VHH binders against Peroxide stress-activated histidine kinase mak1 (mak1). Designs and how they scored, part 17

Target 1, 123 residues: Peroxide stress-activated histidine kinase mak1 (mak1), of Schizosaccharomyces pombe (q9p7q7r1507to1629)
Amino acid sequence: SVLLAEDNIINIKVISRYLERIGVKFKVTMDGLQCVEEWKREKPNFYSLILMDLQMPVMDGYQACNEIRKYELENDYPKVPIVALSANALPHVVLSCKDSGFDSYLAKPITLQHLSLIISGIL
Below, E stands for the ipSAE of ESMFold2; O stands for the ipSAE of ESMFold2 at other seeds; V2 stands for 0.75 times the mean of E and O plus 0.25 times the DockQ between their complexes.

## First folded at step 13 (VHH; framework vhh_7z1x_3)

Design m1 (from u1 with Y104T; at its last look DockQ between E and O 0.09; V2 from the best seeds 0.00; counts 0 for: pae O 16.2 > 2, placed apart)
Fold by ESMFold2, look of step 13:
Structure m1 (fold): chain B 123 residues (1-123), chain A 122 residues (1-122)
Amino acid sequence: as target 1 above (123 residues)
Amino acid sequence: QVQLVETGGGLVQPGGSLRLSCTASGFTFSEYAMNWVRQAPGKGLEWLSGISGSGGSTEYADSVKGRFTISRDNAKNTLYLQMNSLQPDDTAVYFCAKDWEDETEPGDFEYWGQGTQVTVSS
């Protein structure tokens, strides 16, 4: 199952339609805190991928990723693949993603082809 | 194989006008609704306008209604956006997007262009 953290209604619709076409189950959360809490609520391997927008209300994607990585370390959990959704691919954004514990990133607007490749490589 | 190429972006003064074009290939253009979407720096996607496959039905977001006009030329496989009364807040990358179907639905996009930059600045 895929966990999507995104607060933009258009982006949610686009990515949700892509995930449906790819044929994977998914759940949507609207901020980083909801994402972390939802991920913690389920068993460690329930979500096989997290798609995480960097800019969200309450808790941003950088904070959320860091919290998940800390929780995994504290509980000796396997690392869940976390892919950042970014408005741009500037070098400082890419570096910040690696420092926060993201495995990769996708620049918006997200394409079906690029998302399919990410998912096929994980699942 | 589907390809959408936007052109016509650039730098304009506030109050100015600009016309964007999107050339489509790799699919039967007239069978699908087309849309314009923009993304301002560091912000999320904003749907602007959609037009049905035949061109018979158009829709606009409230933020651009009356200023922007969507049209298509199915003989030339080209989508257009005429933008008037541009303001600094219109600064963004503008994308054309192919709908999954022949009627518009914001966010129901299958393919995207690579985008064209529009900058509205004094």
Scores: ipSAE 0.232, ipTM 0.641, lowest interface PAE 4.6, mean pLDDT 87
Fold by ESMFold2 at other seeds, look of step 13:
Parts: sequence; structure tokens; C-alpha cells
Structure m1 (fold): chain B 123 residues (1-123), chain A 122 residues (1-122)
Amino acid sequence: as target 1 above (123 residues)
Amino acid sequence: QVQLVETGGGLVQPGGSLRLSCTASGFTFSEYAMNWVRQAPGKGLEWLSGISGSGGSTEYADSVKGRFTISRDNAKNTLYLQMNSLQPDDTAVYFCAKDWEDETEPGDFEYWGQGTQVTVSS
């Protein structure tokens, strides 16, 4: 199952349609805090991929990723693949994603082709 | 048949303003959220702004907050984007789009306009 963290209703609709066309099960959360809480409530390998927007109002994607990575270290959990959804792909943004613990990123607007490639490489 | 026609693009100097319009037909305009999206040369599509069917709720990408204002006139079936403080990085083709839902009817695949070119002189 895929966990999507996105607060923008348009991006949720677009990405949800892509996930449905790819044929994967998913759940939507609307901020970073909800994402972390939902991931913690399930068993460690229930979600095989997290798609996480970097800019969210309550807890941003960098903070949420850090929380997940800290929880994994504290509980000796395997690392879940976390892919950042970014407004741009500037080198500094890419480095900041790596430093926060993201495994990869997708630049907005998300395309079906790029999302399919990420999912095929992980799932 | 859903139709969306964008107008109001053109050439403008940095710091200038433009107002884009999108005239809609083929659906009950006031019942649907509407969006603006742009594509710069050689770049991917970028979502800019959305507005609820009533016009009471608006959302903006961080890149345009404070400079762009989305609005609609449901009596004229027209969506607007007021763009202020334009810079060269705003150069793109601008599209309006009706809500995107999976499993739509076969005849609704044309939910995007042809776009209108906005060029900010560098």
C-alpha cells in the first residue's frame, strides 16, 4: 500500500488518478503530522512507499521525513522508501531532500510516466 | 462537449501586469472548481491556483502567492487570473482546467484549453 501526504486538493486528485491507473492501493493524508501518525499506526511493512509533499502547513515534508527516520532508528525498523514531491529540482533542494532522509524526489507537476517509473523501481 | 478558451496573454515588461480569462461552456460552471496551470519552455506543467465553484475558497502555489489572484464570474462562465509583478520566470503557456476526476465519461477527455502565451521581456 502507498501512503500519500498532500494537502492540495488538485494534486491529490491528479496523483490519486495516476495511482489508480497504475493499479496500486493507497491512502491519503493531508499534512505531515497525519502522515507520520498513520504510518506509525500500521505495522512496519504495511506501507511500501510514502509519497510526501515538501510544503504542507502543519508539519512540512522535511520534518515528517525526519520524524519517520528517527522512529525507525529508535525502534530498529527497516527504512520505508520515501519520495519527495517537490516544486523544483534545483541542486540545493535535491541535497536537502537527501539530508532529510528522502530516497528520491518527483518534480511537480507529477506525470504518470515518472510516477510509474518510481513505483516500478520500488514496488 | 466541454470547451475552455483562454485569452489575455501577450508580451509584457518585467514588473507588469496581465489578466487572463477562460471562457467555459458545456457544463454547469458554478458547480465545479477551476484551476490555472502553466508550462514554461522545456519545463513540466506547474499548477498555480484553484478556486471553488462558488468562488469562496482559493488556493495558490507558493511561487505565485501575493502576486496572482484567481477569481471567477459565474454569470459569465468565466475564470480569471490577475497576474501582477510579472518576471521573466513567469514566461509560459497558461491553461485553465476543469476538475480532474478518474472514471469520467468518455466524451469529457477535452478538459484543457489550447492555452494562452504570456511572455515577460527579459
Scores: ipSAE 0.000, ipTM 0.108, lowest interface PAE 16.2, mean pLDDT 79
ESMFold2 (binder alone), look of step 13: mean pLDDT 83; pTM 0.832

Design m2 (from m1 with Y32S; at its last look DockQ between E and O 0.03; V2 from the best seeds 0.00; counts 0 for: pae E 17.8 > 2, placed apart)
Fold by ESMFold2 at other seeds, look of step 13:
Structure m2 (fold): chain B 123 residues (1-123), chain A 122 residues (1-122)
Amino acid sequence: as target 1 above (123 residues)
Amino acid sequence: QVQLVETGGGLVQPGGSLRLSCTASGFTFSESAMNWVRQAPGKGLEWLSGISGSGGSTEYADSVKGRFTISRDNAKNTLYLQMNSLQPDDTAVYFCAKDWEDETEPGDFEYWGQGTQVTVSS
């Protein structure tokens, strides 16, 4: 199952359509705090991938990723793949994603081809 | 190869107007619903307006109703957004987007433009 953290209704629609076409089950959360809480609510490895927007209200994607990684370390949980969704691919954004514990990133606009490749490579 | 190119952005005073254009290629424009979205600095994407392929149905976000008007010219493969009564918090990069309900084939991976900057200041 895939966990999508995205606060924008258009991005939610686009990414949800792609996930449905790929054939994976998913759940949507609308800010970083909801994402962290939903991920904690389920047992380890229930979500095989988190797609996390970097810009969200309440808790941004960088903070949410850091919270998840901290929880994994504190609880000896397996590391869940987290892919950043970024409005741009500027070098400092890419570096910040790596430093925050993201496994990869996708620059918007998200394409079915790129999303499919990420999902196939992570599983 | 789907391509969308936004133009018409710029600097405008509060209360002013701008008309954005989006030229489309690589798909049957008249059969696709189209949308305008924007992203202010440090904020998420905000959907603004949508229009059916024929132009007969339009929708608007509450934040822009009465100020913005979406339209299209299918003969010119062009989508428009008339923006009136602009305020500083309308400052953003504006994107046109192809409706997500449309079938996407392998190799067709552009559905957003690169955006055009609108700045409302002073």
Scores: ipSAE 0.000, ipTM 0.188, lowest interface PAE 13.1, mean pLDDT 79
Fold by ESMFold2, look of step 13:
Structure m2 (fold): chain B 123 residues (1-123), chain A 122 residues (1-122)
Amino acid sequence: as target 1 above (123 residues)
Amino acid sequence: QVQLVETGGGLVQPGGSLRLSCTASGFTFSESAMNWVRQAPGKGLEWLSGISGSGGSTEYADSVKGRFTISRDNAKNTLYLQMNSLQPDDTAVYFCAKDWEDETEPGDFEYWGQGTQVTVSS
């Protein structure tokens, strides 16, 4: 199952349609705090991938990723793949994603082909 | 340190073609997925295309599909973007970017200079 954290309703609709076309189950959360709480609520490995927008209200994607990585270390959980969704692939944004523990990124606008590639395990 | 140096930009007339190059150092190029992104004046970054480390898998943004072709030469540590049928709204600074890797990679990834300027004007 895929966990999507995205606050933009248009992006949610687009990405949701892509996920449906790929044939994966997914859940949507609209900020980083909701994402972290939903991920913690389920068993380890229930979500096989987190798609995490970097800019969100309440808790941004950087903070959310950091919280998940801390929780994984503290509980000896396997590392869930977390892919950043970024409108700004400037060098400092890319570096900040790496420092926060993201596994990869997708630059917006997102295509069905690129999302399908990421889900198939090409990171 | 990771270094990426974009070259091949310039002035071109509408309908023209241009090939951009990005030479890479400081990492195992053949094992890294690579991307092209661009930034028009006053706009945010736009992802254009990505390619797997082997070169066997490519992706394109809808805005450039059919006109741009990403490729790589792992023997030369070089990423390419062939741009055909260029139009004025393709005017931008073009950057190559390395995909994210795990925590064992160097954390300081940079584009060489400001990228390479492509200007399409009549």
Scores: ipSAE 0.000, ipTM 0.100, lowest interface PAE 17.8, mean pLDDT 76
ESMFold2 (binder alone), look of step 13: mean pLDDT 80; pTM 0.804

Design m3 (from m1 with Y111V; at its last look DockQ between E and O 0.05; V2 from the best seeds 0.00; counts 0 for: pae O 16.8 > 2, placed apart)
Fold by ESMFold2 at other seeds, look of step 13:
Structure m3 (fold): chain B 123 residues (1-123), chain A 122 residues (1-122)
Amino acid sequence: as target 1 above (123 residues)
Amino acid sequence: QVQLVETGGGLVQPGGSLRLSCTASGFTFSEYAMNWVRQAPGKGLEWLSGISGSGGSTEYADSVKGRFTISRDNAKNTLYLQMNSLQPDDTAVYFCAKDWEDETEPGDFEVWGQGTQVTVSS
């Protein structure tokens, strides 16, 4: 199952349509705190991928990723694949994503082609 | 290591044209989709255009459709952006970008270049 963290309703609809076409189950959360809480609520390995927007209210994607990685280390959990959804494709943004513990990123606007490739490479 | 070098920027008057180039090394260029993006002063990143590894499929943001043309020459490991009818709001640093791959081994990391400055003013 895929966990999507995205606060923009239009992006949620677009990405949800892509996930349906790819044939994966998913759940949507609308900020980083909701994403972390939902991921913790389920058992390890329930979510096979997290798609996480970098800019969200309450808790941004960098903070959320860091919290998940910290929780995994503290509990000896396997590392869940986390892919950043970024409006900024500058080199420093890419480095910041890597430093925060993201496994990869997708630049907005997201295409079905790129999302399919990411999911196929992980799942 | 992966290297991308953008060239062809400069100062141009409104209505003018520029052709940007991006020379790639350190990876098999023809196997990856490539993109052009830009960062205007005081603004966020804007995706402009993408092209498949073979060059058979192209995509454009509405803001540049009809004015910009993406192309690639896989024999020269070079990506191009032809920019026509430039206006002051096209002023930005322009970057080429390789697709970001899923990590399968430590050290799989995409490197982007320094970009090339395009300034549109009288």
Scores: ipSAE 0.000, ipTM 0.111, lowest interface PAE 16.8, mean pLDDT 79
Fold by ESMFold2, look of step 13:
Structure m3 (fold): chain B 123 residues (1-123), chain A 122 residues (1-122)
Amino acid sequence: as target 1 above (123 residues)
Amino acid sequence: QVQLVETGGGLVQPGGSLRLSCTASGFTFSEYAMNWVRQAPGKGLEWLSGISGSGGSTEYADSVKGRFTISRDNAKNTLYLQMNSLQPDDTAVYFCAKDWEDETEPGDFEVWGQGTQVTVSS
């Protein structure tokens, strides 16, 4: 299952259609806190991938990723793949994603081609 | 493979006009509805306008109705957006988006291009 954290309704619909066309199961959360809590609620390895928007209300993607990585370390959990969804691919954004513990990133707007490539490398 | 290339962006003063173009290849252009969407830095996609495959039916978001005009030239595989009365809050990257069908369906579109930057500033 894929866990999507995205607060924009149009982006949710577009990405959801892409995930459906790829043929993967997924769940949507609308902020970083919901994402962290949903990931914690399930057993380790239930989600094979987290797609995490960087800019979200309540808890942003950098904070959420950091919380997941800390929780994994504290509980000896396997590292879940987390892919950042960013508004741009500027070098400082890429570095910030790496520093926060993201495994990769996708620049918005997300395309079916790029999403498929990321998923095929993980699933 | 689908390819969409947006052009015509740039810097314009408030109240000014721009015409965006989107050239399409890799699919039968006239069989699909087309859309214009935009994205300001750090914000989500905003749908602006849609046009049917034939060009006979158009739709507009309230925020641009009366200021923006969508059109297409199926012989040239080109989609257009005429933007008038531009304001600073129109600053964004503008994308054309292919619908999956020949009629417009909100949120049922695919983005393939890198977009064109429109900046409205003094």
Scores: ipSAE 0.000, ipTM 0.309, lowest interface PAE 11.2, mean pLDDT 83
ESMFold2 (binder alone), look of step 13: mean pLDDT 82; pTM 0.831

Design m4 (from m1 with K65E; at its last look DockQ between E and O 0.02; V2 from the best seeds 0.00; counts 0 for: pae E 16.8 > 2, framework grips, placed apart)
Fold by ESMFold2, look of step 13:
Structure m4 (fold): chain B 123 residues (1-123), chain A 122 residues (1-122)
Amino acid sequence: as target 1 above (123 residues)
Amino acid sequence: QVQLVETGGGLVQPGGSLRLSCTASGFTFSEYAMNWVRQAPGKGLEWLSGISGSGGSTEYADSVEGRFTISRDNAKNTLYLQMNSLQPDDTAVYFCAKDWEDETEPGDFEYWGQGTQVTVSS
């Protein structure tokens, strides 16, 4: 029930192993456009969490998050939890995530402990 | 070995105040921005506030702006969060964070502390 948007193969492998260890179902998409399209393709409650990398080709994480939030508003859908995957937690990055509609963030590299904490708080 | 230790949590009544502390070791504290993050029961992680390495720039989430104040003492390697006008919605485990990255050496696994529990209840 987790949707991962990440274009770096190494990060995909690491995060996928963490998600498997946590025991949650997930799907991987490799850019923001794929992420938005996959989320729209399923029923609103199918994905309970989106892990969204900020830097991706085609459509970055900021754009993708904004598109999802617009779609939710236009269709009167509940907000899906969206967590940004960022290079660091500098204040300007955090503000940009808030302005784009992210619920939270994780700084890279992501650890099993941090990811587990986020997932346990949502699921 | 990066280590962050949060203290100062506890039980307070609505409208009360607490001051959290985070003692840092294993890195040059003044070179890094520091943050406070919380996780309420059944919720995801919520970023609350950040402060630049020098302490010259601060930022706050809308949910806590005007009620919480971040500060740091680089001589003591300590980060603070003054929390005022606490409400039941502020009940959470509070963490300080440096950056969420793997440690360079094997065995250095702490990216944030164990957290400190804050409970706001009558």
Scores: ipSAE 0.000, ipTM 0.124, lowest interface PAE 16.8, mean pLDDT 78
Fold by ESMFold2 at other seeds, look of step 13:
Structure m4 (fold): chain B 123 residues (1-123), chain A 122 residues (1-122)
Amino acid sequence: as target 1 above (123 residues)
Amino acid sequence: QVQLVETGGGLVQPGGSLRLSCTASGFTFSEYAMNWVRQAPGKGLEWLSGISGSGGSTEYADSVEGRFTISRDNAKNTLYLQMNSLQPDDTAVYFCAKDWEDETEPGDFEYWGQGTQVTVSS
């Protein structure tokens, strides 16, 4: 299953339709805290991919990713692939994603082609 | 291959106007609803307006109603957005988006353009 963390209703609708078209199961959470809590609630390998928006209320994507990576280290869990959803691909944003523990990124607006490629490379 | 190309962005002073264009190819333009969306710095996508395939039905977000006008020219495969009374908060990248169907629905987009930058400042 794919876990989507995104607070913007338009982005949620777009990405959800793409995931349905690709044929993968997914769940949506509305902020970084909900994302971390949902990921922890399930078995370690239940989610095979997390799509994580960088800017969200309550807990942003950088914080959420760091929390997940910390939890994995503390519990000797396998590293879940986490892909950042970014407003831009500026060099400093790319570096910040790497530093926070993201595996890769997708620049917004997300296209079906780009999402399909990321998913095919992981799943 | 579906292609959407936005043009007409630029730097505009507060209170000014711009007209954006989106040229479409790779599909039968008149059969699909089209939309304008924008992304301001540090924010998510905001749906602005939609227009039916025939051009007979239009819809606007509250934030732009009365200031922005969507239109299309099906003979030229072109979507337009006339933007009046622009304010600094309208600074964003503006995208045109093809709906999956002929009915408009915010967020129900199949294809996007690369966007055109609109900057409103003194």
Scores: ipSAE 0.060, ipTM 0.512, lowest interface PAE 6.8, mean pLDDT 85
ESMFold2 (binder alone), look of step 13: mean pLDDT 83; pTM 0.833

Design m5 (from u4 with T104S; at its last look DockQ between E and O 0.85; V2 from the best seeds 0.00; counts 0 for: pae O 6.6 > 2)
Fold by ESMFold2 at other seeds, look of step 13:
Structure m5 (fold): chain B 123 residues (1-123), chain A 122 residues (1-122)
Amino acid sequence: as target 1 above (123 residues)
Amino acid sequence: QVQLVETGGGLVQPGGSLRLSCTASGFTFSEYAMNWVRQAPGKGLEWLSGISGSGGSTEYADSVKGRFTISRDNAKNTLYLQMNSLQPDDTAVYFCAKDWSDESEPGDFDYWGQGTQVTVSS
């Protein structure tokens, strides 16, 4: 199952349609705090991938990723693949994602082809 | 094979006008609704306008009504956005987006262009 963290209604609709076409199950959360809480609520390995927007209200994607990685270390959980959804792919954004514990990134707007490739390579 | 290419962006002074174009290939252009969407620096996506496949029905977000005009030329496979009375808040990357059907609906897009930068400043 895929966990999507995204606060923009248009992007949620687009990504949801792509995930439906790919044929994977998913759940949507609208900020980083909701994402972390939803991931913690389920058993380890329930979500096989997290798609996480970097810019969200309440808790941004960098903070959420860091919280998940910290929780995994403290509880000896396996690392869940986390892919950043970024407004751009500038080198400093890519480095910040790596430092925060993200496994990969996708630049917006997200395309079906790019999302399919990421999912095929992870799942 | 779907390709959408935006052009016509650039720097313009407040109160000015720009006309954006989006050339389409890889699908039967006239059978699908088309949309304009923008993303301001550091902000989320904002749907602006949509036009039916035939061009007979148009829709606008409140933020651009009366200032922007969507149109299409199905013989040239080209979508247009005429933008008038531009203000600094209109600064963004502008994308054209293909709808799944012949009627436009915000957020119901399957293909996007690379975008064109529009900057409104003195």
Scores: ipSAE 0.105, ipTM 0.538, lowest interface PAE 6.6, mean pLDDT 85
Fold by ESMFold2, look of step 13:
Structure m5 (fold): chain B 123 residues (1-123), chain A 122 residues (1-122)
Amino acid sequence: as target 1 above (123 residues)
Amino acid sequence: QVQLVETGGGLVQPGGSLRLSCTASGFTFSEYAMNWVRQAPGKGLEWLSGISGSGGSTEYADSVKGRFTISRDNAKNTLYLQMNSLQPDDTAVYFCAKDWSDESEPGDFDYWGQGTQVTVSS
């Protein structure tokens, strides 16, 4: 199952349609705090991938990723794949994502082809 | 393979106009609705306008209604966006997007162009 953290209605519709076409189950959360809480609510490995927007209200993607990685370390959980959804792929953004614990990144707007490749490489 | 190529972006002064074009190939253009979407730096996607496959029906977001005009030329496989009264808030990358069907619905896109930059600055 895929966990999507995204607050933009258009992005949610686009990505949801892509996930349906790929044939994976998913859940949507609208901020970083909801994402972290939903991930914690389920057993380890229930979500095989988190797609996380970097800019969100309440808790941004960098903070949410840090919280998940901290929780995994404290509880000896396996590392869930977390892919950042970024407005751009500038070098400093890529470095910040790596330092925050993201496994990879996708530049917006996300295409069906790129999302399919990420999912087939993880799932 | 489906290709969408946007052109016509650039630097324009506040109050100015630009006309964007999107040339389509790899599918039967007239059978699908087309859309314009933009993304400002560090912001999410914003749907702007849609036009049915035939060109008989158009829709606009409130933020651009009256300033932007969508049109298509099915003989040339080209989608257009006429942008008037541009303001700094219109600065963004503009994408054309192909709908899954012949009627436009925001967010129901299967293919995107690479985008063209529009910058509104004095």
Scores: ipSAE 0.095, ipTM 0.534, lowest interface PAE 6.3, mean pLDDT 86
ESMFold2 (binder alone), look of step 13: mean pLDDT 85; pTM 0.854

Design m6 (from u4 with T104V; at its last look DockQ between E and O 0.90; V2 from the best seeds 0.00; counts 0 for: pae E 4.4 > 2)
Fold by ESMFold2, look of step 13:
Structure m6 (fold): chain B 123 residues (1-123), chain A 122 residues (1-122)
Amino acid sequence: as target 1 above (123 residues)
Amino acid sequence: QVQLVETGGGLVQPGGSLRLSCTASGFTFSEYAMNWVRQAPGKGLEWLSGISGSGGSTEYADSVKGRFTISRDNAKNTLYLQMNSLQPDDTAVYFCAKDWSDEVEPGDFDYWGQGTQVTVSS
């Protein structure tokens, strides 16, 4: 199952339709706090991938990723793949994602091909 | 292979006009709705306008209605966006997006163009 954290309505619909076409189960959360809480609510391996927008209200993607990584270490949980969704591929964004514990990154607008490749690499 | 190529972007003064084109290949153009979407610096995606496969039905976001006009030429496999009364807030990368079906449904896209930059400044 995939967990999507995204607050932009158009991007939610775009990514949701892609996930439907790929044939994976998913849940949408609209900020980083909701994402962290939903991930904690389920068993450690329930979500096989988190797609997390970097800019969100309440708690941004960097903070949310950091919280998940801390929780995994504190509870001896396996590391869930977390892929950042970013408006661009600028070097400072790439470095910030690495420092926060993201496994990979996708630039918006996200395409079905790029998302399919990421999901295939995690299978 | 489906391909969408946007052209016509550039630098324009406030109050000016531009016409964007999107040339399509690799699919039967007239069978699918087409859309324009933009992404301003540091902002999320904003759907602007859509047009049905036949061209008989158009839709616009409130933010651009009256200023932007979507059209298509199915014989030339080309989608257009006429943009008038441009303001600095219209500065963005503009994308064309192919709908999955012949009816406009914002966000229900399967293919995107690479985008064309529009910059509105003095």
Scores: ipSAE 0.399, ipTM 0.748, lowest interface PAE 2.8, mean pLDDT 89
Fold by ESMFold2 at other seeds, look of step 14:
Structure m6 (fold): chain B 123 residues (1-123), chain A 122 residues (1-122)
Amino acid sequence: as target 1 above (123 residues)
Amino acid sequence: QVQLVETGGGLVQPGGSLRLSCTASGFTFSEYAMNWVRQAPGKGLEWLSGISGSGGSTEYADSVKGRFTISRDNAKNTLYLQMNSLQPDDTAVYFCAKDWSDEVEPGDFDYWGQGTQVTVSS
């Protein structure tokens, strides 16, 4: 199952339609805190991929990723694949994603082809 | 290969006008609805307008209705957005997006252009 953390209505619709057409089960959360809590609520391998927007209310994507990685270390959990959803791929954004523990990133607007490749490589 | 290329962005004064173009290739243009979407600095995507494959039906977001006009020329494979009464809040990157079908459904897009910058300032 895929966990999507995104607060923008158009992005949610775009990505949800892509996931539906790929045929993958998913759940949407609308901020970083909801994402972290939903991920913690399930067993460690329930979500095979997290798609995490960097800019969200309450808790941003960098903070959420840090919380997940910290929780994994504290509990000896396997590392869940986390892919950042970014407005751009500028070098400072890429470095910040690496420092926060993201596995990779997708630049917005996200395409079906790029999302399909990410999912095929993980699932 | 499906390609969408936006042009016509630039710097304009408040109250001014710009016309954006999106040239399409790699598909039968007239069979698909087309859309304009923008992203302002530090903000998320905002759908602005859509037009059916034939051009017979148009839709607009409330934020731009009355100021922006979407149109298409199916003989030239080109989508247009006429933007009037521009204000600083209209500053954004503007994208054209191809719908999966011939009717407008905001967010149901399969291909995007690279975007063109519009900046409204004195």
Scores: ipSAE 0.371, ipTM 0.717, lowest interface PAE 2.9, mean pLDDT 88
ESMFold2 (binder alone), look of step 13: mean pLDDT 87; pTM 0.879
ESMFold2 at other seeds, look of step 13: ipSAE 0.281; ipTM 0.679
ESMFold2, look of step 14: ipSAE 0.228; ipTM 0.639
ESMFold2 (binder alone), look of step 14: mean pLDDT 87; pTM 0.881

